VH-VL binders against q9gzu0. Designs and how they scored, part 47

Target 1, 229 residues: q9gzu0
Amino acid sequence: MGDPNSRKKQALNRLRAQLRKKKESLADQFDFKMYIAFVFKEKKKKSALFEVSEVIPVMTNNYEENILKGVRDSSYSLESSLELLQKDVVQLHAPRYQSMRRDVIGCTQEMDFILWPRNDIEKIVCLLFSRWKESDEPFRPVQAKFEFHHGDYEKQFLHVLSRKDKTGIVVNNPNQSVFLFIDRQHLQTPKNKATIFKLCSICLYLPQEQLTHWAVGTIEDHLRPYMPE
Short names: E, the ipSAE of ESMFold2; O, the ipSAE of OpenDDE; V2, 0.75 times the mean of E and O plus 0.25 times the DockQ between their complexes.

## First folded at step 23 (VH-VL)

Design e2 (framework fv_lutikizumab; at its last look DockQ between E and O 0.43; V2 from the best seeds 0.00; counts 0 for: pae E 2.1 > 2)
Fold by ESMFold2, look of step 23:
Structure e2 (fold): chain C 229 residues (1-229), chain A 124 residues (1-124), chain B 107 residues (1-107)
Amino acid sequence: as target 1 above (229 residues)
Amino acid sequence: EVQLVESGGGVVQPGRSLRLSCSASGFTFDDYHMSWVRQAPGKGLEWVAYISRSGYYIYYPKSVKGRFTISRDNSKNTLFLQMDSLRPEDTGVYFCARTYWDETGTRGYYFDYWGQGTPVTVSS
Amino acid sequence: DIQMTQSPSSLSASVGDRVTITCRASQSISSYLNWYQQTPGKAPKLLIYAASSLQSGVPSRFSGSGSGTDYTFTISSLQPEDIATYYCQQSYSYPWTFGQGTKLQIT
């Protein structure tokens, strides 16, 4: 017969070892460049294209103690805790950007883009490039798709409208790679009360290993479909 | 009809220089990336230079980096390769190649049209 | 640098034969692989790009397949005009590199 307490201690030690191995941030070894295109439905209209001024990488493994606490307190099963450890996600936060329109005097600004109520946007596309720090190699696109279609975020906005919202509205695309941080504003008129949803920041989520899965092409080549012309 | 015509090849001594030209016609030259590819006698193909449509991105392999300079004059539809400090191993036929990039970004780069090449011989 | 190894280095086949040439990359190139034909005394000509896409104007008897590190080029029914040297080339990473070539002759 096996000692139940010994097995639990050994399981906790394995979890601790796995969490320590994941404390290293792969993202800290990379330089990033990120661009955001708001793609319009109208075929002739070029995208509203922005360069992110500061890409802030954060590893989700700083929740390490929460996972261990859950196992220790028996609030998480061992199997559930192992599944959480396998989802090693890099968060790439983009709170500030600069317009790439040639007719705009470009200044870095807090993100302030109205997403609703409007229906002229088809999708939001984020273009992420990386390279090893201190490398003279060119930036390469990360081999991942970051798209958030209008229909997908509008559904979530309509759900929020039907409820009293608390704070910190965050919506995500279906594959959970793009997160939009939304400010809910109320405009009061004589006829009704209207709500505006404004984008405050974007966060890209991806498995840590995706940072080294590159496609090909230069930044210039990848931006060309979205450039104002 | 896409046409690429190389010129400027010849016989030179080691350590000397040559300047190759490639005249392009039948397409909008400044919409396309360009490359030089060489072939030593009886040997395979070797890529030796790339220049983007704007001229901003330029790449070389180690074998020629620091000795060769690719450039373009979009107003004259002309691609150039300045070859300095030439070595016997630089001997070969030099091809001008149009380097295509699909706008979807999913198919990579490829050499969709080639010139007939210009011979370069480096010997004492 | 990514090394591209073709097999075989040469081969002879009869008109109507199915011909297969393989190309192996020293690391994954994610299907950024092109095939070129060079007839004697002439410039190379693009046949296949992105591993399997047929270039415009190229006969359908030519095809490509593969992924990762292993790629295959096939001529389904060899014709007399297909006498050439065939090269694979990766465009995944600089420097772009070619295989050593496969010389195809008619028996």
Scores: ipSAE 0.517, ipTM 0.800, lowest interface PAE 2.1, mean pLDDT 83
Fold by OpenDDE, look of step 23:
Structure e2 (fold): chain C 229 residues (1-229), chain A 124 residues (1-124), chain B 107 residues (1-107)
Amino acid sequence: as target 1 above (229 residues)
Amino acid sequence: EVQLVESGGGVVQPGRSLRLSCSASGFTFDDYHMSWVRQAPGKGLEWVAYISRSGYYIYYPKSVKGRFTISRDNSKNTLFLQMDSLRPEDTGVYFCARTYWDETGTRGYYFDYWGQGTPVTVSS
Amino acid sequence: DIQMTQSPSSLSASVGDRVTITCRASQSISSYLNWYQQTPGKAPKLLIYAASSLQSGVPSRFSGSGSGTDYTFTISSLQPEDIATYYCQQSYSYPWTFGQGTKLQIT
């Protein structure tokens, strides 16, 4: 009798095959938790940590179009784009995020996060955790790295500043794993008109095969570096 | 020096309950995860329970799930294991173990310090 | 559950000998493997963590290697004080599981 784990793996493979046939996402078989950390350049300053209220997995046919568009716009490398096009990718949408209260675990406050203009952020880090649905197993960290450095999204912001046509913009990191949906707002100050870019939502792109690539550690363990002491 | 001292072991009848304690010293207790590991007479080691630093994350193997409860009092530097519905197969030495987690997670969990253990005997 | 299989179950060697113990996991555990030493009547002691990292204070004659499902514990030169039972333990997934142990004796 095959090792229970082997059986699980086989079951997973069967499920994958079935889901492909049904044009369903394997991601639909998982529960997800996501956290967003805004890491500041100042080392003494603790990160701003947010919890995503809901993670929505989506298999879309527009992934290719988005990648090609990004390449055309010189937003990300052709090499990375080609690699991703060869993979089945799931989109993990984070439509809403809430600030985690420092004093009480589980308490969140809805806050919009302004990304620009500001220069105190080093990078955005998204931490993704998952488990099989209806499993008694704990959430496990997905091994994929989701980071978006300040320099990378700032360049894109500056480029868009010259365009007057759209209030909503989408920017992505060079490896096309993190997509930020940004709301551009014009604020009238007593001195001048200022443009701000506010983060509305995040979408992570993950190769389907990586859905079961788990690291070790609890959510607590992985959030600790970003949590206030 | 890191010290873990287990207590509360003894002889009990099947179906009874027992509460083990582990007193920790020599380190900041609330900075570390803790675990219980047991060893049946003449047998190997078996992980019994895990509790995170905050106490929020707790895990058990199926063998003890629903019967054992791990808890901690960080103010008293004490780890507990409430054992209910004890069975003869629960007989063994129970070790308190400090469970280390590195900041990067690349090293995983490991038990870097162990108590001397407290014996538990479940017999009719 | 991940099963850990140690080999051999028992081993006898002479002082100064190289000793090797193997541990095989039923699935890949991504180097999340620890090795413990337990002398008779004592608590286990951590020797190796993360497959190959030597715990502080542990003699350099102890080492670990491996990846995926196969791991090896080595004593480069067996000493009299090394008489003990050795256990591997995976921390990749719950439940954490130990190998059955290897009893090491000196001839």
Scores: ipSAE 0.832, ipTM 0.939, lowest interface PAE 0.6, mean pLDDT 88
ESMFold2 (binder alone), look of step 23: mean pLDDT 94; pTM 0.955

Design e4 (framework fv_pritumumab; at its last read DockQ between E and O 0.68; V2 from the best seeds 0.00; counts 0 for: pae E 2.03 > 2)
Fold by ESMFold2, fold request of step 24:
Structure e4 (fold): chain C 229 residues (1-229), chain A 124 residues (1-124), chain B 107 residues (1-107)
Amino acid sequence: as target 1 above (229 residues)
Amino acid sequence: EVQLLESGGDLVQPGGSLRLSCAASGFTFSDYHMSWVRQAPGKGLEWVSYISRSGYYIYYADSVKGRFTISRDNSQNTLYLQMNSLRVEDTAVYICARTYWDETGTRGYYFDYWGQGTLVTVSS
Amino acid sequence: DIQMTQSPSSLSASVGDRVTITCRASQSISSYLNWFQQKPGKAPKSLIYAASSLQSKVPTQFSGSGSGTDFTLTISSLQPEDFATYYCQQSYSYPWTFGGGTKVEIK
């Protein structure tokens, strides 16, 4: 029979070819659910947990078309072109969410979470689940880690403070899997000028081949550590 | 100490029904997922069904889907399996198993404690 | 359904022998593979979870390895209490499935 991983890769490639004939992306064949937890440093403090109301997949490029174009134009080497073929990416945008607290009447809202100045957050955790569209099967967690630690984004915010001409800011975690879209606001009093950074959207960066690589566990299992009791 | 005590196994005719119970003690029952596993005489193990700690997520093996119903009563620390339309191939020892999931989410599921089982025989 | 193929179906060994049991999945199950021990007339006992993690109070002669499709349970020095039937089980995808078992007997 051959290696199961090799057969899965061949099947994925055939599916991609069929989807291109129908002018659809692989990501369009999945349903997504995403949850966002703002984890506090204090061990006993409940995480602020949110369900994303709509996960918006966006294709960043057509790597196969760009490879052919690049070779024709002599803009890419063959080695670089092969590397680009392995970087098909899906951007999963989360501009709106709803609180999951039991004592809050949930309403869908634009993302509006102050990230700085504050020092009580340890990290942002995003939990991503998928399934084939129109499947009866349960959602499964995508086998990838989406965490953005406070120290990593604060470092970037402090650097941005020295750049007065930037109002919209995008920062990413070290492995470039989580992107934060930040609105910079200035508050002014008679004595002081203050800046805050407000989270407006989150985007998860996911290699396209990861869409079919699942871990195990239910949504309930994975959310439990973040649930307020 | 964790204890799981199954009951309700009996001799029944094909097409009949039985309800199995599993009484749990020695742990906080509502904190744990539960499963039924069966073993036909002289044969290996077969997973039958799973129910999450909340009762919200329920899964069945294809061989029993539509005929068996798993449920739990967290106030009485009891797991149930309602078996309808029984067939000769359902003859087995039915074993209650505690299904562990740690809160880090990194190690998957496994059965950390097992009951002794209750025998179900389907024959005329 | 993911089929789990265990080898061998039985083996005969002496106390102190090194014993190796293999388990092969019909598709990748990552590391979501458990090993159980069952003695005649008794309930199964968990030995290893997540392919290689030893359950608490399990003796250190037991070890597990593997990922993807190929997994191994090793008993480094067989003890008299280790004669039993051993099962692998995948918890990656429903329905969860067991291997056919490997009976380890005294020679």
Scores: ipSAE 0.569, ipTM 0.828, lowest interface PAE 2.0, mean pLDDT 82
Fold by OpenDDE, fold request of step 24:
Structure e4 (fold): chain C 229 residues (1-229), chain A 124 residues (1-124), chain B 107 residues (1-107)
Amino acid sequence: as target 1 above (229 residues)
Amino acid sequence: EVQLLESGGDLVQPGGSLRLSCAASGFTFSDYHMSWVRQAPGKGLEWVSYISRSGYYIYYADSVKGRFTISRDNSQNTLYLQMNSLRVEDTAVYICARTYWDETGTRGYYFDYWGQGTLVTVSS
Amino acid sequence: DIQMTQSPSSLSASVGDRVTITCRASQSISSYLNWFQQKPGKAPKSLIYAASSLQSKVPTQFSGSGSGTDFTLTISSLQPEDFATYYCQQSYSYPWTFGGGTKVEIK
C-alpha cells in the first residue's frame, strides 16, 4: 500500500483527469473566499481590509491568447508567461471588492482603490480561502502567499507613465502570483495635469496542485492582524 | 495565574441533559479560543468541541454533533457545554482547555492550559 | 478524519533512560501536531506544540520532531516525574484527533 500522501495525490490526479475530460477544472470543485488587505507603512495604522464579492476561477490554458497578448503589450514577461502556460495554473479573479469597515457609512459599496500617487502603502496582501463545494467543512486558508510590495508595482507604474496610449494596465508581483488590473486616469485641473492609478480588480495565480494545500485557522484568525482593534 | 474550573458534572440517565460550565480566570477570556475535551474512564483523550474567541466559529466531533452545544459568555468569562440526549458512551471527565492561536498561523492551535475536568456519568 | 497512531501503547523505562514515542498521522498534517502529558487523576499538560516547539516551563529533556505524517516525542533522560501517559494531537483539520496514548511506566 502506497504512502497515504501518495494515494491522495493519485486520487486528486485522477479527479483532475476526469474533470479535464469534462472540460472542467479542479478549481470548479471549490468555493473560494478572498480578502484584500492594504498594509500601510505606518505600523500604527491598521490595514484597509476588503472582501471580494465573488471569486471567479479561470483556467490559464483557456486564455492563452489573452496572456500572450499581454506579453505583446509588454504587460508581463514572455518567459514568465510561457512558464505559466505550461503549468496547470488556475486564475482566481476578484473583479469586485468592498470595504469590510462597518463603522463608516457608505463603505459597504463596491469601490476602486487608488494605488498611485500615494506613498503610505507598504504592500497588498491577498488572503485566499477555499473549501470543497457542497461540503459542510469550513473555509480553510490556502497555503500560499499573495503579496505585492509597493516598490514592485510602483516601479511598473512609473514605466507605464511614459506610455500615454494605455488606459488599462496590468502589473504583477515578481513571482507572478498576484496580478493587478489598473485603470490609469488623467485628471486635468486648471493648473496641472495629474495621473492616478486605480485598482480595478485583482487576479491570483495558483497552481491547481496547491488547491488542496491548506493551512489552519479560521477566516477570522487570519484577518485579525489586518482588522482594527 | 491561568485557571480553568469546570463544573456541572453529574449522574444522569440515558436521554438526559446536562449543562457544564467552565469558569476562566487569570487571563483575558475574550482573547482566546476555547475547547472541550473529554476522557472516558481508563481511556484516552477525545476532542469534543471548539469555539472561537468571538463565538462565531464552532466545531464539533461527529460523536456529539446535534446533541451538544458549545457556547461562551465573554462577559462572564465562562465557557458552556449543553449536553442533550446523553448516551452511556458520553460518560467521561469533561475538560475545558484554553486554545491558543498564534498570530502568524504557523504554529496552529494548541491547548496551552487545561482544567481539572468534571465527571459526567450516564447510567441507567 | 485524520487518524493518529501512537507507538508504543506502553513502555517500561528507568530513570535516566532515553524514551522515544512516535505518532503517525493517516495523512499529512504539516507541523500541526501537539504533545501532551497526563498523570493519573490530573489534567493534561501541554509539552510540545507545532511538532517541535517546547511549551513554556517544560523541561528541556522533552523535544519534538517530525513533519508531514511522522512525529516523535523524545525524552532525553527520563526523570521520576516523567512517568505518565503521553498523547499526540493533530490540529490540522477538524475533527481534531488524539493518538491513543503511550503510558510510560517504571521498569
Scores: ipSAE 0.836, ipTM 0.942, lowest interface PAE 0.6, mean pLDDT 89
ESMFold2, look of step 23: ipSAE 0.533; ipTM 0.810
ESMFold2 (binder alone), look of step 23: mean pLDDT 91; pTM 0.924
OpenDDE, look of step 23: ipSAE 0.324; ipTM 0.717
ESMFold2, fold request of step 24: ipSAE 0.546, 0.553; ipTM 0.815, 0.821
ESMFold2 (binder alone), fold request of step 24: mean pLDDT 91, 91, 91; pTM 0.921, 0.916, 0.921
OpenDDE, fold request of step 24: ipSAE 0.802, 0.790; ipTM 0.925, 0.923
ESMFold2, last read: ipSAE 0.531, 0.564, 0.547; ipTM 0.810, 0.826, 0.816
ESMFold2 (binder alone), last read: mean pLDDT 91, 91, 91; pTM 0.920, 0.912, 0.917
OpenDDE, last read: ipSAE 0.798, 0.776, 0.811; ipTM 0.924, 0.912, 0.930

Design e5 (framework fv_lutikizumab; at its last look DockQ between E and O 0.51; V2 from the best seeds 0.00; counts 0 for: pae O 4.7 > 2)
Fold by OpenDDE, look of step 23:
Structure e5 (fold): chain C 229 residues (1-229), chain A 124 residues (1-124), chain B 107 residues (1-107)
Amino acid sequence: as target 1 above (229 residues)
Amino acid sequence: EVQLVESGGGVVQPGRSLRLSCSASGFTFDDYHMSWVRQAPGKGLEWVAYISRSGYYIYYPKSVKGRFTISRDNSKNTLFLQMDSLRPEDTGVYFCARTYWDEKTGRGYYFDYWGQGTPVTVSS
Amino acid sequence: DIQMTQSPSSLSASVGDRVTITCRASKSISSYLNWYQQTPGKAPKLLIYAASSLQSGVPSRFSGSGSGTDYTFTISSLQPEDIATYYCQQSYRYPWTFGQGTKLQIT
C-alpha cells in the first residue's frame, strides 16, 4: 500500500489530467445573465442585489487551479472533486458586477464588495439565467442552486489570514459550485493595520447537462425575494 | 372581491387595429403579473401575451408576436392589448387573466382569476 | 412548442361517478401543469395548479396528479354543476399551451 502522500499525489495528478481534458463546453450555445444577491442576517435589511455585466463561459486554467487549490487547502474533499470531474462542467465567470439599486438614480457603479471583516451577511446567492443563442426565447432560470454561506467563506478567510501568501485568493462553497475571487488589502489606520477581503469576481461551476434544465419564471420572479420592497 | 372587466372588443376588418382594456379591482394590481388568453369560437384556449408586475418583462407566442402589444398602467389598474394587423384567425373572445407566480412551490405560473371576456371579430 | 394532448375529447358520466381526464405533454413539464374549468358562456376557472395543488375555494372532489409528461385530473364524485369543458395548461416553457379540452356531460 503506497505512502499516503504518494496516493494523494497520484490522486492530484489524476485530477489534473482529467481537468485538462475538459476543454469543450456547450455553454457557447447559450446566452447568460447572472445576478448576485448579498443576503443579510437582519431580516428587515434588504439584500444588496447586483447584476453581472457579462457572463463568460470558460474552461480555463482557473478551473484547474481552483480545484487543486481547494483540495490542497482542504477546503473540500478530493472525493467531491473527483465526482465533479466525472461530469462535464462549465465555468461561468462573472468578472464585474453592478448595483441594481433602482431606488437610487445612477447606482450603476461597479463596486467591489467588502466581504470581511463583517458579520452582517448571511449568504451570497447567485442567480443564473440562460437561453439558446439566436433565439427569441426569454431568459430562463437555470435549475441550479448557487449559495455561499458566510460561515463557510469566513472560515477560509481566517485560514488565509495566518498565511503570508499572495494578495489574491480564491474561496469556494462546500459543494464547489461557487468560487469567489478575493482581493486581500491592508488598510492603514492611525492605530493599526487592518486586513480586508474584497470580492473581485465570481465563478460558477455548472454541469453541462444542467444548461438545458430550466425552471420556470422570469428574471423578475426570481429576483423578487432579493429586491427592495 | 377580485374583478377583471374586459372592454374594447368589436367587429373589425382584416388589417385594422383594436385596443382592448382590462380594468382590475379587488386586489393590488401592481403585485401581480397579467396575461391575455383568447378563445376562438368553439375552440380551446390560447395564451396571447404576458406582462410582468413592473411591465419590464413581456412575452408573446409566435402567432401574435410583432402584431400585438401588451401594456399596463398600474396607476389606473388597467391592462391593455393593442392588436394591430388583425387577421380572421384572431377572431374570438379575449380574456384578461391575473397571472400568479407560485413562489412557494416554484412550480410556475397559473391564471387564478379571469375576466368574462370581450369578443373580437375580424371579418371582411 | 410543448404540445398538450388531452383525453378524452368528450365524456359522459352519471352523477356520483368518478371521472378521470388525462393530459400528456410532448416533453417533461416537471409538474408545471394547471387545470381549468369552463362552463358554457363563462370564463375559465382555475381548479388545480402545480399538478396537484387545489385552488382555494375549489371543492375537494377535484384533484390532480402526475409527473413528467403524464398528468391526471379527477372528479371523485360528479355533480350536476360540474358540466363543463376542462383544460390542462403547461407553464413550464414559453409559449404556454393548453390541451384541446374535455367536454364533460351528465347522462
Scores: ipSAE 0.032, ipTM 0.654, lowest interface PAE 4.7, mean pLDDT 85
Fold by ESMFold2, look of step 23:
Structure e5 (fold): chain C 229 residues (1-229), chain A 124 residues (1-124), chain B 107 residues (1-107)
Amino acid sequence: as target 1 above (229 residues)
Amino acid sequence: EVQLVESGGGVVQPGRSLRLSCSASGFTFDDYHMSWVRQAPGKGLEWVAYISRSGYYIYYPKSVKGRFTISRDNSKNTLFLQMDSLRPEDTGVYFCARTYWDEKTGRGYYFDYWGQGTPVTVSS
Amino acid sequence: DIQMTQSPSSLSASVGDRVTITCRASKSISSYLNWYQQTPGKAPKLLIYAASSLQSGVPSRFSGSGSGTDYTFTISSLQPEDIATYYCQQSYRYPWTFGQGTKLQIT
């Protein structure tokens, strides 16, 4: 009936399939909530706060393409990019977001937030919460830092200004946890022709083991410092 | 001066209900989360219920889930615990506890002020 | 559920002694640990939060340390008013749980 070598190969192939399935589906076992705060330099001014409409988790097996594009475009360092390729990374894409003013019905926008030129923003903060899908437990904050300071992305934008390529641009914070997808636009008025950089989308990167490394606090508690009045 | 005053305790038979109240003063009540913590005679402390400042987040341990209901009325500075289907093991002193959260640091929750407690005895 | 185990369950010490109480969690609680003092016949009082932070108005002879699963509480020089039962409590994961308590007495 069965050759011993054939059964061994079948068992090995089944094990490989189970390991691949488990790796590919781990992020799919979670519910996510994500918020984006644009923190102003002025201490009294509350952040511009947005709720992400849909968090799209992807396990990175083709992460190399995004990293190589960033290195080619001089958006971030090669050494840090190579380190990320050696890890199981969960990509959490935030293609759409809306203002925390919930009284505006049907307000879903592409990222249209102007990041440059401006001098009133200190940093971008992303707040990520997760739980197991079938769990009756509350959403908990993921214990990871998702901050991208103005100085860090402005340096990259200034370098990009010397480019003629008008395709989308990706930049990342120093610890490579936040990736900004940027649209380069020319804004014309009767007297001015200016280049601006708009945020199109955002992606959070973290090692997959971080999905269960939770801090404490409710969404309400963690959003309070950033809430508009 | 923060004050928390519990009331509504007493002696009841198993299967009956009690409603506890906690009157708060000396602080802005709706800025704080609240909890109930109980202590059986001669025993340690057991957390019983939590309610967030807005009332939206509510948690219970399995020992009381489905039988106890925490609620709050922020307009009256009052916290409540409705205790249904009482059992002898629910006997103890019930404390109202203010539950603090520092939103800047996220260093967790802790019970920074406690009431004097109200006794509950469940016996046949 | 995360179980909290205190040691010892009771102890006696003299005024001026250094007293140490330990608290072990069944799982890592990432320093989300609080210490409370309960004087006989009274409500508990918060002494230490976040493993090592001293609550306002608490004497500096009280301290806490530890991480992961193992935490300690220390009274550097025992005073007569420190006679109480001491509880650790984790706030990392619901249900929040207390240790069984440590009863401190004067020799």
Scores: ipSAE 0.424, ipTM 0.757, lowest interface PAE 3.1, mean pLDDT 81
ESMFold2 (binder alone), look of step 23: mean pLDDT 93; pTM 0.952

